# VHH binders against o26223, part 280

Target 1, 191 residues: o26223
Amino acid sequence: MKLLWTSQHIKVTVHIDGKVSKMDVLEAIKTRRSIRKYQDREVPEELIDKILDAAMCGPSAVDERPWHFIVVRNREMLEKIPEVHPYGAMVKDAPVAIIVCCDSSLEKIPGFWVQDCSIASQNILLAAHSLGLGAVWTGVYPLEDRVEGIRRLFSIPEHVIPFSVIPLGYPAENPGTRDLFDPDRIHLEKW
Key: E = the ipSAE of ESMFold2; O = the ipSAE of OpenDDE; V2 = 0.75 times the mean of E and O plus 0.25 times the DockQ between their complexes.

## First folded at step 19 (VHH)

Design V19 (framework vhh_vobarilizumab_d1; at its last look DockQ between E and O 0.72; V2 from the best seeds 0.63)
Fold by OpenDDE, look of step 19:
Formats: C-alpha cells, sequence, structure tokens
Structure V19 (fold): chain B 191 residues (1-191), chain A 121 residues (1-121)
C-alpha cells in the first residue's frame, strides 16, 4: 500500500480574526521548514515573547539553562549581520532576529551548553512556525569567524558565546514538503 | 537516478548575455534548493547563485546585480540569466542540488557535468 503522501498543503489559515489556530506539536515539527524570505511586515512583540518563552522551556544539562537571547530589530544591525555571517544573507531582510547565546558562567557541566542552546534554538523555530512565522537557523558556533564576528558586532562579552542567529518574519516563500523518515536509521534492541 | 544537465554555455563578448539552463530529473525538483557553481581555469569551484525551493535567492558578490537565478518547477529546470558578462566570468558552470534544511551553510549533494562559458573579445 503506497501511502500516497498527499501533499496536504497545510493551509495555515491565518484566521484574520487574530486567533492563531493552535498547531499541534507533531504538526509543527513535521511541517516546519526553514524560511529565508519574509514579508515586509513587523512581528508583534507579543509573538516574540511567546517564542522566547518557548525557547526557555526546553531541558538543559542539570537544568543549567545557560541561554541568553539578543532580540535584534534595528535595521542597521540586521544589515550588518551578513557581513560577518555569510550564511545569514537573509537576516538583512528580516524584521527581527534572535541571537541565541550561551553564558559560560552558567554552565555546570562542560560541553552540554551546545545541546542546551540547540534545544532553545529548535524551540524558537517550532514556536515561530506554530505562530505563523517563518524562521531559519543560521549556525554561528562553532565557526570561529562567525562567533567572533557576531561577538564584535553586538559587543558580546568573552564569557558569552553566540550560538545561532535566527531571523524571523512572516513567510514570503513556501518551501516544498519533505519526507525524511528513514527506517534504516532505527535499530531494535541492538545495532 | 538524480541527473542534472546544464546547457546554454558558449562564447560571448564582454558585456554580452547568456542564459544557462539545468534540466533536473530523478527527484522532486520543486522540493529542493538549487544552485549554480562555477569553476574557472586554475581556480576552485565557487558558489555563484542559490535559490531555495521556496524562492529565496542569494548571490555571490561578484555577480550580484548581473546574474539572476530562477526556476521553473513545472519544467524541472533551473536557469541562470547572466548579463554584463566579464572575462572573469569565464568558467565551467555547474548546477547543483541543495539541501534546504542545513543550518550551517548551503549544502549540495549533486552536480551536473557543467557547461562552459567563455567571455572573450
Amino acid sequence: as target 1 above (191 residues)
Amino acid sequence: EVQLVESGGGLVQPGGSLRLSCAASGFTFSNNDMAWYRQAPGKGRELVAYIASGGYDDYADSVKGRFTISRDNAKNTLYLQMNSLRPEDTAVYYCARGEHESYIDYSFDYWGQGTLVTVSS
């Protein structure tokens, strides 16, 4: 039985009446795509707050929660990010970007901050998507040039490590669907 | 099998224009990011232009304002419109299939055989 994955265009019906239809978590995970093109529309602060709330709800090593977030709306700063982040060209066109950082002074177990910030970053992406926004994870760490570039640009102290830059906005593109399930990657009981 | 076949290369004078095409097959073209690369004699392969499955595009600084990447999903074809060509644009141009969800950099897994573009007076 060829499960014809009918590309159900999940019409995120942004109901005009401001009621963000609640997307379930599995739908959010499965339908989320990187969005690099944005509408010329501001993102309300309320949505950013919700996204950041979600970003802080993930687990962390021994609950160290080392993450910090820089919310960037300044056009000049957004336009400068691509100068130090070659994969961040789209940031200049985003209405807002979140820079996820690690405060190393909050780290309790060495090395796990990467996982912590990854979880936070992914939650940002999922939350954004569930709220009808598009986002993309543009990795900064561990690329030294990008880390230092972002650090300098935003005057980030040495004990704080920029991890990712995530531009957000209302989507102006619609990437295709994907099916990445691979049963060969699943091992039962033993490898 | 994934196939990418470039065409449209040739000899052109400085200031001239060319349009490259890449015919894609063996995958769902509309779901993939695509790109053009080029390799000049004695140089490494470099990214020229990128286009996401959703339409976002990006360009190398050296070609910005002169080159335009586009796609026709119905035809499974990628295009590169090259205007105001310069001798330094002389290279073999390759189309490439990309992965949309990379968070580090544009990632590509397949390339065509390439088409030669020569810009010379």
Scores: ipSAE 0.710, ipTM 0.870, lowest interface PAE 0.6, mean pLDDT 92
Fold by ESMFold2, look of step 19:
Structure V19 (fold): chain B 191 residues (1-191), chain A 121 residues (1-121)
Amino acid sequence: as target 1 above (191 residues)
Amino acid sequence: EVQLVESGGGLVQPGGSLRLSCAASGFTFSNNDMAWYRQAPGKGRELVAYIASGGYDDYADSVKGRFTISRDNAKNTLYLQMNSLRPEDTAVYYCARGEHESYIDYSFDYWGQGTLVTVSS
């Protein structure tokens, strides 16, 4: 099953079980953790639409917006990802994964697409978290074997570069909170 | 100071079992992912099993179904139950401390001294 994005399917607000989703942005950033264990529970298309809307809201170099997204729900395809992605073992257990890609024909400024797709990928993680889902970014680019493996598996053309694979689902694990603030990384006025 | 102390290695016959332990100190154990690595003579280190602070676990294909990683956060201890041991499991086994938020591979910043497991008839 192919999922086609249209603007008609994306809402500004999201209702989950009759409730409006609310999470402060700083809370979302601080409490988001990589989730690699998922419930046996489908993720509604509405939530995927909201996540992809958020992914596309990020800035990009000269507004080039080079990103494309492949939504994968097919069980056989999800189970094949670990064959080409050594860090992607948990993908086989996810109800859905999003592959973030760069279409290099959309580049306006050479070499900035990595930042562009990184912004989209992080937005996917935060949006999923705000909707009660867990996700993990499994890196593809710039590891050549992973890039070619994913490209082959999903019939991605040569001018399109798979950047990340992000499995997601309702979480079945609960990593603790973390305090990563390091004041030694902060420099006032100069190095 | 961070300390990881492995124990429980030894000599076993093929088909036998061992349980490895790793006592951790000098950090908040429950906040870190943990793993077991092994290194056979003349070979590089390989990941054997991984367990996240949140409970996700993963195994090398060569040990799936035979080995079980677990942790006891109250005792600051990591375990590896090794069943149906084979001669190719012979290696020094290392406890490793990891980080949860890596996006390209599991990452580790400290290893213990290791414990030797020998599987021989």
Scores: ipSAE 0.482, ipTM 0.761, lowest interface PAE 1.7, mean pLDDT 89
ESMFold2 (binder alone), look of step 19: mean pLDDT 82; pTM 0.839

Design V2 (framework vhh_vobarilizumab_d1; at its last look DockQ between E and O 0.50; V2 from the best seeds 0.61)
Fold by OpenDDE, look of step 19:
Structure V2 (fold): chain B 191 residues (1-191), chain A 121 residues (1-121)
Amino acid sequence: as target 1 above (191 residues)
Amino acid sequence: EVQLVESGGGLVQPGGSLRLSCAASGFTFSNDDMAWYRQAPGKGRELVAYISSGGFEDYADSVKGRFTISRDNAKNTLYLQMNSLRPEDTAVYYCARGPHESYIDYSFDYWGQGTLVTVSS
């Protein structure tokens, strides 16, 4: 039985009437795409707060919660990010960006902060998507030039490590949906 | 099987224009990021232009304002409009596919055979 995955065009009916239709978590995960084009529209602070709340809800190693977030709305700063992040060109066009950082002084188990910040970053992406925003994860760590570039640009102290830059905005593109399920990557009981 | 076939290369005078095409097959073109690369004689391959599945564009500084990347999803075709060509633009130009999202950089896994662009007086 060939499960004809009918590409149901999940019409994200952005109901114009301010009621953010609740997207379920699986839908958010499956339909999320990197968005690199944004409308010339500001993102309300309330949405950013919700996104950041979500970012802080993920697990971390021994609950160390090492993450910090820099919310960037200043146009000049947004425009400078691509200078130190060559694949962050879209940041200059975003109304806001979140820089996810690790405070190394909060790390309890060495090395797990990468996972912690990854979880936080992914939650940002999912939350943004569920709220009708588009976002993209632009990696900073562990690329030294990017880490140092972002550090200098935002005067981030040495014990704090910039991890990712995530521009956000109302989407001005629709990259479509993709199916990346691969049963060959699933092993039962043993390899 | 994924196939990328470039065309449109040739000899052109400085200041001239060319339009490259890349015919794509064997994958869902509309869902994938695409790019143009070039390799000049004796040099490494470099990114020229990037276009996301959603239509976001990015360009190498050396070609900004002169080159335009575009795509026709209905035709499974990628284009590179090259204007104001310079001798330093002489290279083999390659079409590339990036099927998956990358959080570090533009990622590509398939390449065409390339098409030669020669800019010479």
Scores: ipSAE 0.668, ipTM 0.850, lowest interface PAE 0.7, mean pLDDT 92
Fold by ESMFold2, look of step 19:
Structure V2 (fold): chain B 191 residues (1-191), chain A 121 residues (1-121)
Amino acid sequence: as target 1 above (191 residues)
Amino acid sequence: EVQLVESGGGLVQPGGSLRLSCAASGFTFSNDDMAWYRQAPGKGRELVAYISSGGFEDYADSVKGRFTISRDNAKNTLYLQMNSLRPEDTAVYYCARGPHESYIDYSFDYWGQGTLVTVSS
């Protein structure tokens, strides 16, 4: 990544990767799209590890970090998700999905876990994109039919709340970016 | 600038077939997700079928197995093949352009004027 050379004091190992292929953070945010079609290709465990590392880097209310993650690769389980998640039809075709959950026993401030898990979910999407994967956030909470269905399917205990299901894989589609900047949403000094 | 023009609606008997087309212009068609919606008299619009830019398809339960969504990116055209039509399929059918990154449903920002499909005994 960074070149740090000294001839007299310290030899620093320099990793040369990432210069010509690394994605700038603003580029990642602007170019990430919801991907619902995936190649028939396995996602290596090490990429999932990197994505979950990124998910846990987000801020949380009073640093409560209420999130837990279920990594789903089992084909039978992935195929059952659409039975309880009307917006999750693409999950059956994904090589892997991540379920973002809140452990309510970790809450320090009531109700902020929704923001906390939203931050973790968005970080998963961005990290996946930066690694050449495609993903889509399929909402679970606060839709109680989806919450109950996912909880039952994955044996999620009563005090744990499934928040989102995020299927991901190498993309088999390439949607374009969109210019969504709206200057009318910006108010200087006052409304 | 964005234009979606539906065609192919009409009167058909129960059990019949009909093919709807949607001509698209004013955007890069191949980059967008597309959908068909319908609106029956006195009801709101409902999703009928969805197709992603790369061809992932999803269908409302009420039409699964009877309707097929497809796209021809070379012709900038979206299609809906409707087979085994029923009286409850009577509606104005709308072509819709791509979700704006909704996380709870398929959502769309532009619809055409619609084409009427009437299924009557």
Scores: ipSAE 0.624, ipTM 0.835, lowest interface PAE 1.3, mean pLDDT 89
ESMFold2 (binder alone), look of step 19: mean pLDDT 82; pTM 0.820

Design V20 (framework vhh_vobarilizumab_d1; at its last look DockQ between E and O 0.63; V2 from the best seeds 0.63)
Fold by ESMFold2, look of step 19:
Structure V20 (fold): chain B 191 residues (1-191), chain A 121 residues (1-121)
Amino acid sequence: as target 1 above (191 residues)
Amino acid sequence: EVQLVESGGGLVQPGGSLRLSCAASGFTFSNDDMAWYRQAPGKGRELVAYISSGKFTDYADSVKGRFTISRDNAKNTLYLQMNSLRPEDTAVYYCARGEAESYIDYSFDYWGQGTLVTVSS
C-alpha cells in the first residue's frame, strides 16, 4: 500500500518577490471570469500547490480552518462528476478539479463553515487566475442531491461536507471584462 | 442597447427538423455566453441548450443527441439545430445572453421576444 499523498507534490513554497505573478490584486478581482473551456494541457503540480496555499490563507471563524481539499486528476472520476452534479458538466473536460470540503469536527461555531469554505473557494479562483489558469466555482452545498452524490462518488465521510467543485485548466476561452459597479448598492451613513 | 431577435420557428411534423437563429446586437457577442430557452403553454421557461464564449456546450437531458447549439461570432448569430422533433418540443423558443458568473445554475440577463415552434401532424 503506498502513501498516495507522497506521490503528489502538495508542497508549499515561499516566494519572497512578486515575480511569480505579475497581476495587481484589484486587476485580478476585476478580470477574473468563470472559465468552462480548457486546453488539452496538464496543470503542473506546482501550480496546484500554490493555489491550495492561497486557499488556506483566508480568515475563518475563530480561526477554525475547517477546510479540506480533494484534488481530482483521474479521468474516470472527473467524467463521473456530471452524473451527480448537474452544474458540473465542464468538469469532464478539465485536467483537474478541486473539491472544497468542510470537516465538521473542526467547526468551533456552528454554521460559519459556509463562510469559511466560501473564502477558500474564492481564493482558489483568484490564485488560479493570477497563475494564468481558468476556473469556475460550481456549487454543491446546500443542494442535498449534489452533496450526497459527490459524497458517494468520492467516499466522503458523513462528518465531512462537500461544498464546491472547482474545475480548472489553461483557458480555451476569453470572456470579456464586465462593468458591474452599481452606485445604487452603496448607502452613506444609513440605508 | 442589447437586442436579441429570434427567427426560424414554424410548424413541423414529428420527426422533422428546424434551425433557429438569433441575431445579436448592442454588445460584444463573442465575449458572452448564450443559450436557448423554451416555454411551453402554462409552464415556466426551461433551459434547452447553453454555449459559452469558448463553445463549451451543455444540454437539457430531454434534447441531448437531437439538438445542437452553435454560434457564428463573425455574424453575431446563435443557432439551434433541432432534429427528430417531438410534440413535447412545442414551445416558444427564446435566445438569451448569459450571466457567466453564477455559481449554482446558468442565469441570463437579456432575452429575445421568442419564436414559436409547433410540432404536430
Scores: ipSAE 0.626, ipTM 0.838, lowest interface PAE 1.2, mean pLDDT 89
Fold by OpenDDE, look of step 19:
Structure V20 (fold): chain B 191 residues (1-191), chain A 121 residues (1-121)
Amino acid sequence: as target 1 above (191 residues)
Amino acid sequence: EVQLVESGGGLVQPGGSLRLSCAASGFTFSNDDMAWYRQAPGKGRELVAYISSGKFTDYADSVKGRFTISRDNAKNTLYLQMNSLRPEDTAVYYCARGEAESYIDYSFDYWGQGTLVTVSS
């Protein structure tokens, strides 16, 4: 029985009437795509707050919560990010970007901050998507040139490590859904 | 099966123009990011131009203002308009399909066989 995965076009009916239809978590995970094109529309502060709230709800090593967030709306600064992030060209077109950082002074167990900031970054992406926004994770760490570039640009202190830059906006592209499930990557009981 | 077939390469004089095409099949073209790469003799493959599924574009600094990447989703075709060609643009040009997701750079999983562009007087 060939399970015809009917690509149900989950019509994200963006109800125009301000009611953010509640997207369930699995839907958010499965339908989320990197968005690199944005509408010429501002993102309300309320949505950013919700996204940041979500970013801080993930687990961390021994609950160290080392993350900090720089919210960037200044056009000049957004336009400068691509100068130090060669694959961050879309940031200049975003109405807002979140820079996820680690305060190393908050790290309790060495090395786990990468996981912590990754969790935070992913939650940003998922939350953005669930709120009808598009976002993309543009990696900064561990690329030294990008880390230093972002550090200098935003006057980030030495003990704080920029991890990711995530531009956000109302999406101006719809890349559709994808199926990345691979049963060959699943091992039962042993390899 | 995913297929990418480049065409439009050839010999052109400096200052000339070419338009490359890439015919895509075997996947939902409109859903994927696409790119042009090139490889000059004795050099590594380099990104030339990127276009997202939503037609966000990005270019290598060396081709900015001269090259334009575009796509026709109805035709499953990727294009590269190359103007003001220079001898240093001489390379095999490859069409590439983007991976589903990447949080670093632009990542691609399929490539065409390439089309040769020679810029020479």
Scores: ipSAE 0.636, ipTM 0.840, lowest interface PAE 0.8, mean pLDDT 92
ESMFold2 (binder alone), look of step 19: mean pLDDT 81; pTM 0.810

Design V3 (framework vhh_vobarilizumab_d1; at its last fold request DockQ between E and O 0.63; V2 from the best seeds 0.66)
Fold by OpenDDE, fold request of step 20:
Structure V3 (fold): chain B 191 residues (1-191), chain A 121 residues (1-121)
Amino acid sequence: as target 1 above (191 residues)
Amino acid sequence: EVQLVESGGGLVQPGGSLRLSCAASGFTFSNDDMAWYRQAPGKGRELVAYISSGDFTDYADSVKGRFTISRDNAKNTLYLQMNSLRPEDTAVYYCARGPHESYIDYSFDYWGQGTLVTVSS
């Protein structure tokens, strides 16, 4: 039985008028795209709080919740991030960036913090999108130069590992929708 | 089938200018990220310029202020305007398509055949 998945084009109608329409979770997931171009517009603190709240709602290994978040709004600091992150050029154009970090001292079991921080990072992206913002995950860990660069720049202690830098802002680009569903990646009962 | 065909390469004197073009086909050009790479003799391939589907641009430090990447979605064409060319810019320049949403770097999966740019007095 070939499940004809009809690609329902979920048109995210971004209502321009300040009412953030509640985006469904599936809609958020399906329509989210990396945004690297931002409007010259500040992001309200309320939205950042919501995003950070979402970032902390994901699961973690044995509920260790090792994540910390650095919220960066300072223009000078935002402009310095690309100096240590070769693919972080868009950060300088963002009104705000969130740096997701792992506090290794909070790990209850070793080696799962990457998953934990990934979950947090993805939740940031989804939450941002659902709130009408654009964001992009710029990877830091495990690239040593980036890790150390961010560490130095933000005076991050040695036991804390910067994981990702996520610039956020109101989108100034529309990358369009994509269909990434691949039935060949689905196995029933066995490989 | 995805096709990328570069053109516009040639011999130019230092300080000169060239404009490269990349004709794209076989995919929805307007939805994909594009880039220019170059490979100099004896060196590895390096990113020169990146442009997102939404016209965000990024450049290698070595070409900042001199090169401009742009796109015409109506023509399915990518451009690289190269000004103030230097001998060290001598390389084969490649057009690349990047459909992947990478969280660590710009990723590309299709490449053109390349066009040679020679900067020499």
Scores: ipSAE 0.704, ipTM 0.865, lowest interface PAE 0.6, mean pLDDT 93
Fold by ESMFold2, look of step 19:
Structure V3 (fold): chain B 191 residues (1-191), chain A 121 residues (1-121)
Amino acid sequence: as target 1 above (191 residues)
Amino acid sequence: EVQLVESGGGLVQPGGSLRLSCAASGFTFSNDDMAWYRQAPGKGRELVAYISSGDFTDYADSVKGRFTISRDNAKNTLYLQMNSLRPEDTAVYYCARGPHESYIDYSFDYWGQGTLVTVSS
């Protein structure tokens, strides 16, 4: 029975009732791409809530959970991000962006917050993709000009470190999937 | 085999215009992001213009308003329209494909052999 199969990946469809089925996690990981062009459509608050819930599901060093999120929908603010973020030109055209931050007062062990916020950021990308949205991670930390620019723009206090800016929206591009598996990167038992 | 072949370079006077083309083969052109880079004598390569698979574009500050990147997926061809040319635009121009999911900048390997643009009186 090949009704359950499609090219390039496996999709499991439970109903033909017009509702979107949840995406398999391996499919989400393999098919997620950076999306820099968005439809002129608002993203419902409900979807942002689901994405942020997913962002907070990752492990963190010593369970410190140092992350904070700024949700930006204001057009004037979104349009100003490219002024301080050279890689942020697409943010101007996004209906919403999420800024992932570290609150250093929540650190329990110094130096691991970068991994913690990276986990949250990747979870945002995967959750957005699974909900039919496109997103791109635009790095802020450790580029000091970007860190200070974003901190100034959003009135972020000195003990809070902006880590990434993630614009998202319904995608208006489809860059396709890529096969990047490289067996030479795999070392069994030792280098 | 991936191939990127640039053409359309030449000698042009300041204030003039030139259109560069990049013929692409060996990959699914419509799926990839594309870019133009340039390298002036004695300088490093710099990004000139970027275009995503969905036609989002971005430009170096030095060329904004004067250069336009575009693509024709039916012809597997990338273009750079260069207007109001200045002596500082003199460089070898390279076509590049795909940023490989970088999260800090647009980043490409250069695959073309380049085409020389000379802007001189």
Scores: ipSAE 0.648, ipTM 0.841, lowest interface PAE 1.1, mean pLDDT 89
ESMFold2 (binder alone), look of step 19: mean pLDDT 81; pTM 0.815
OpenDDE, look of step 19: ipSAE 0.673; ipTM 0.853
ESMFold2, fold request of step 20: ipSAE 0.607, 0.552, 0.635; ipTM 0.832, 0.797, 0.843
ESMFold2 (binder alone), fold request of step 20: mean pLDDT 81, 81, 81; pTM 0.817, 0.818, 0.816
OpenDDE, fold request of step 20: ipSAE 0.690, 0.023; ipTM 0.860, 0.266

Design V4 (framework vhh_vobarilizumab_d1; at its last look DockQ between E and O 0.57; V2 from the best seeds 0.58)
Fold by ESMFold2, look of step 19:
Structure V4 (fold): chain B 191 residues (1-191), chain A 121 residues (1-121)
Amino acid sequence: as target 1 above (191 residues)
Amino acid sequence: EVQLVESGGGLVQPGGSLRLSCAASGFTFSNDDMAWYRQAPGKGRELVAYISSGGFTEYADSVKGRFTISRDNAKNTLYLQMNSLRPEDTAVYYCARGPHESYIDYSFDYWGQGTLVTVSS
């Protein structure tokens, strides 16, 4: 049972020697899309573990690693997220969501936690995609109503800042690839 | 060449109904997210309804329960069924196409010419 990814038309997740084969990183970056419709299918705990391992592989400012993750599978809680997150409506239909947070007590350089948590969030998206899952980053920080709403809903302490909510599941949609390369954004040697 | 052509607008009494259509061409319709926006004269454009390529939908609070977005991928057509219309629904309605890759709200890269909906006595 060996399926190979083709760069032209089809994302293919392959299984080799009892392991899910990695998608080429450039292909993952180019083919990842925001997925907002999911199959009625559970995501195994083992895949969430792999995704969070990947999330924590990113660099951080002076190795501060300020990130914390809340894994939400409870149906009632997933259904409440849209009540406080106006662009998180698809979360109610997801089998699982990951909330990326900053623990400000771990911050060593003020303000760099945003970059740190952004790196973790993007790694979640790419890892999920490489495992055959679809995900979407729904922004929380710096939108104060969303920050406070998520904080209340999940009893997040005052020193911990919810950054993003990432619902994920096996995709039930397949948006097309993008051609977004713009050479005018590239400057050689100087502006 | 992307083309979005809205139709079905017109004058309707409060409490009435209209169905808007958007004929799409020049792209693979089934791959893209679609939306309806509206703009009252002299005001900003606002999201009315969103539908993803696979059928996930979202509505502005002001139209929930009254409007229904749908798509027919075989006919490359987007629809908006508008029921229980109110005078404040008066606006030009626009069909919009994504690829949608924003993490704070929806984004769209092409817009139709619009169709006028007037709700008045």
Scores: ipSAE 0.530, ipTM 0.796, lowest interface PAE 1.4, mean pLDDT 89
Fold by OpenDDE, look of step 19:
Structure V4 (fold): chain B 191 residues (1-191), chain A 121 residues (1-121)
Amino acid sequence: as target 1 above (191 residues)
Amino acid sequence: EVQLVESGGGLVQPGGSLRLSCAASGFTFSNDDMAWYRQAPGKGRELVAYISSGGFTEYADSVKGRFTISRDNAKNTLYLQMNSLRPEDTAVYYCARGPHESYIDYSFDYWGQGTLVTVSS
């Protein structure tokens, strides 16, 4: 039985009229794309709060929750991020960016903080998308130059590790949707 | 099979213009990031221009203001408009496809055969 996955064009009906239609979680996951172009429009603080709330709802190793978030709206600072983050060129055009960091002093099990911060970062992306925003994950860790660059720029203490920079804004692009399902990557019971 | 075929290269005088094209096949063009690279004689391959699947663009400092990367998703074609060409722009230009969606650096996994651009008086 060939499951004809009919590519139902999930019409993300961006209802113009302020009613944020609740996107279901699967839709959010499947339709999310990296957005690198943003409208010249401010992101309300309420949305950022919702995004950060979502960022903190993920699991972590032994519930260590090592993450910290720097919310950056200052134009000068946003414009400086690309100087130390070559993959972050779009940050200068974003109305806001979230820098996800790990406080190493909160780490209980060594090495799992990467997973913790990854979960937080992904939740930021999904939450942003569900709220009608565009975002992109720009990796900082483990690239030393980027880590140090962001650290210096934002006066991040040594025990805190910048992990990712995520610019956010109302999207000014539509990269489309992807179907990346690969049954060859699924193994039943054994490899 | 993924294929990238560059065209439009040639000989041009300093100050001249060329438009390169890259015909893409074997993948969903509209979903992937694309880039132009170039390799001058005796030099390493360098990124010239990047365009995301959504149309975000970035350029090497050496070509900013002179080169424009664009894409036509309906035609599965990548373009590089090169204006105000300089002798130092002489290189083989390569079209490249990026991964589906990366959170780290411009990594490209497929390349064309390249097209030669020679800028000489």
Scores: ipSAE 0.631, ipTM 0.836, lowest interface PAE 0.7, mean pLDDT 92
ESMFold2 (binder alone), look of step 19: mean pLDDT 82; pTM 0.824

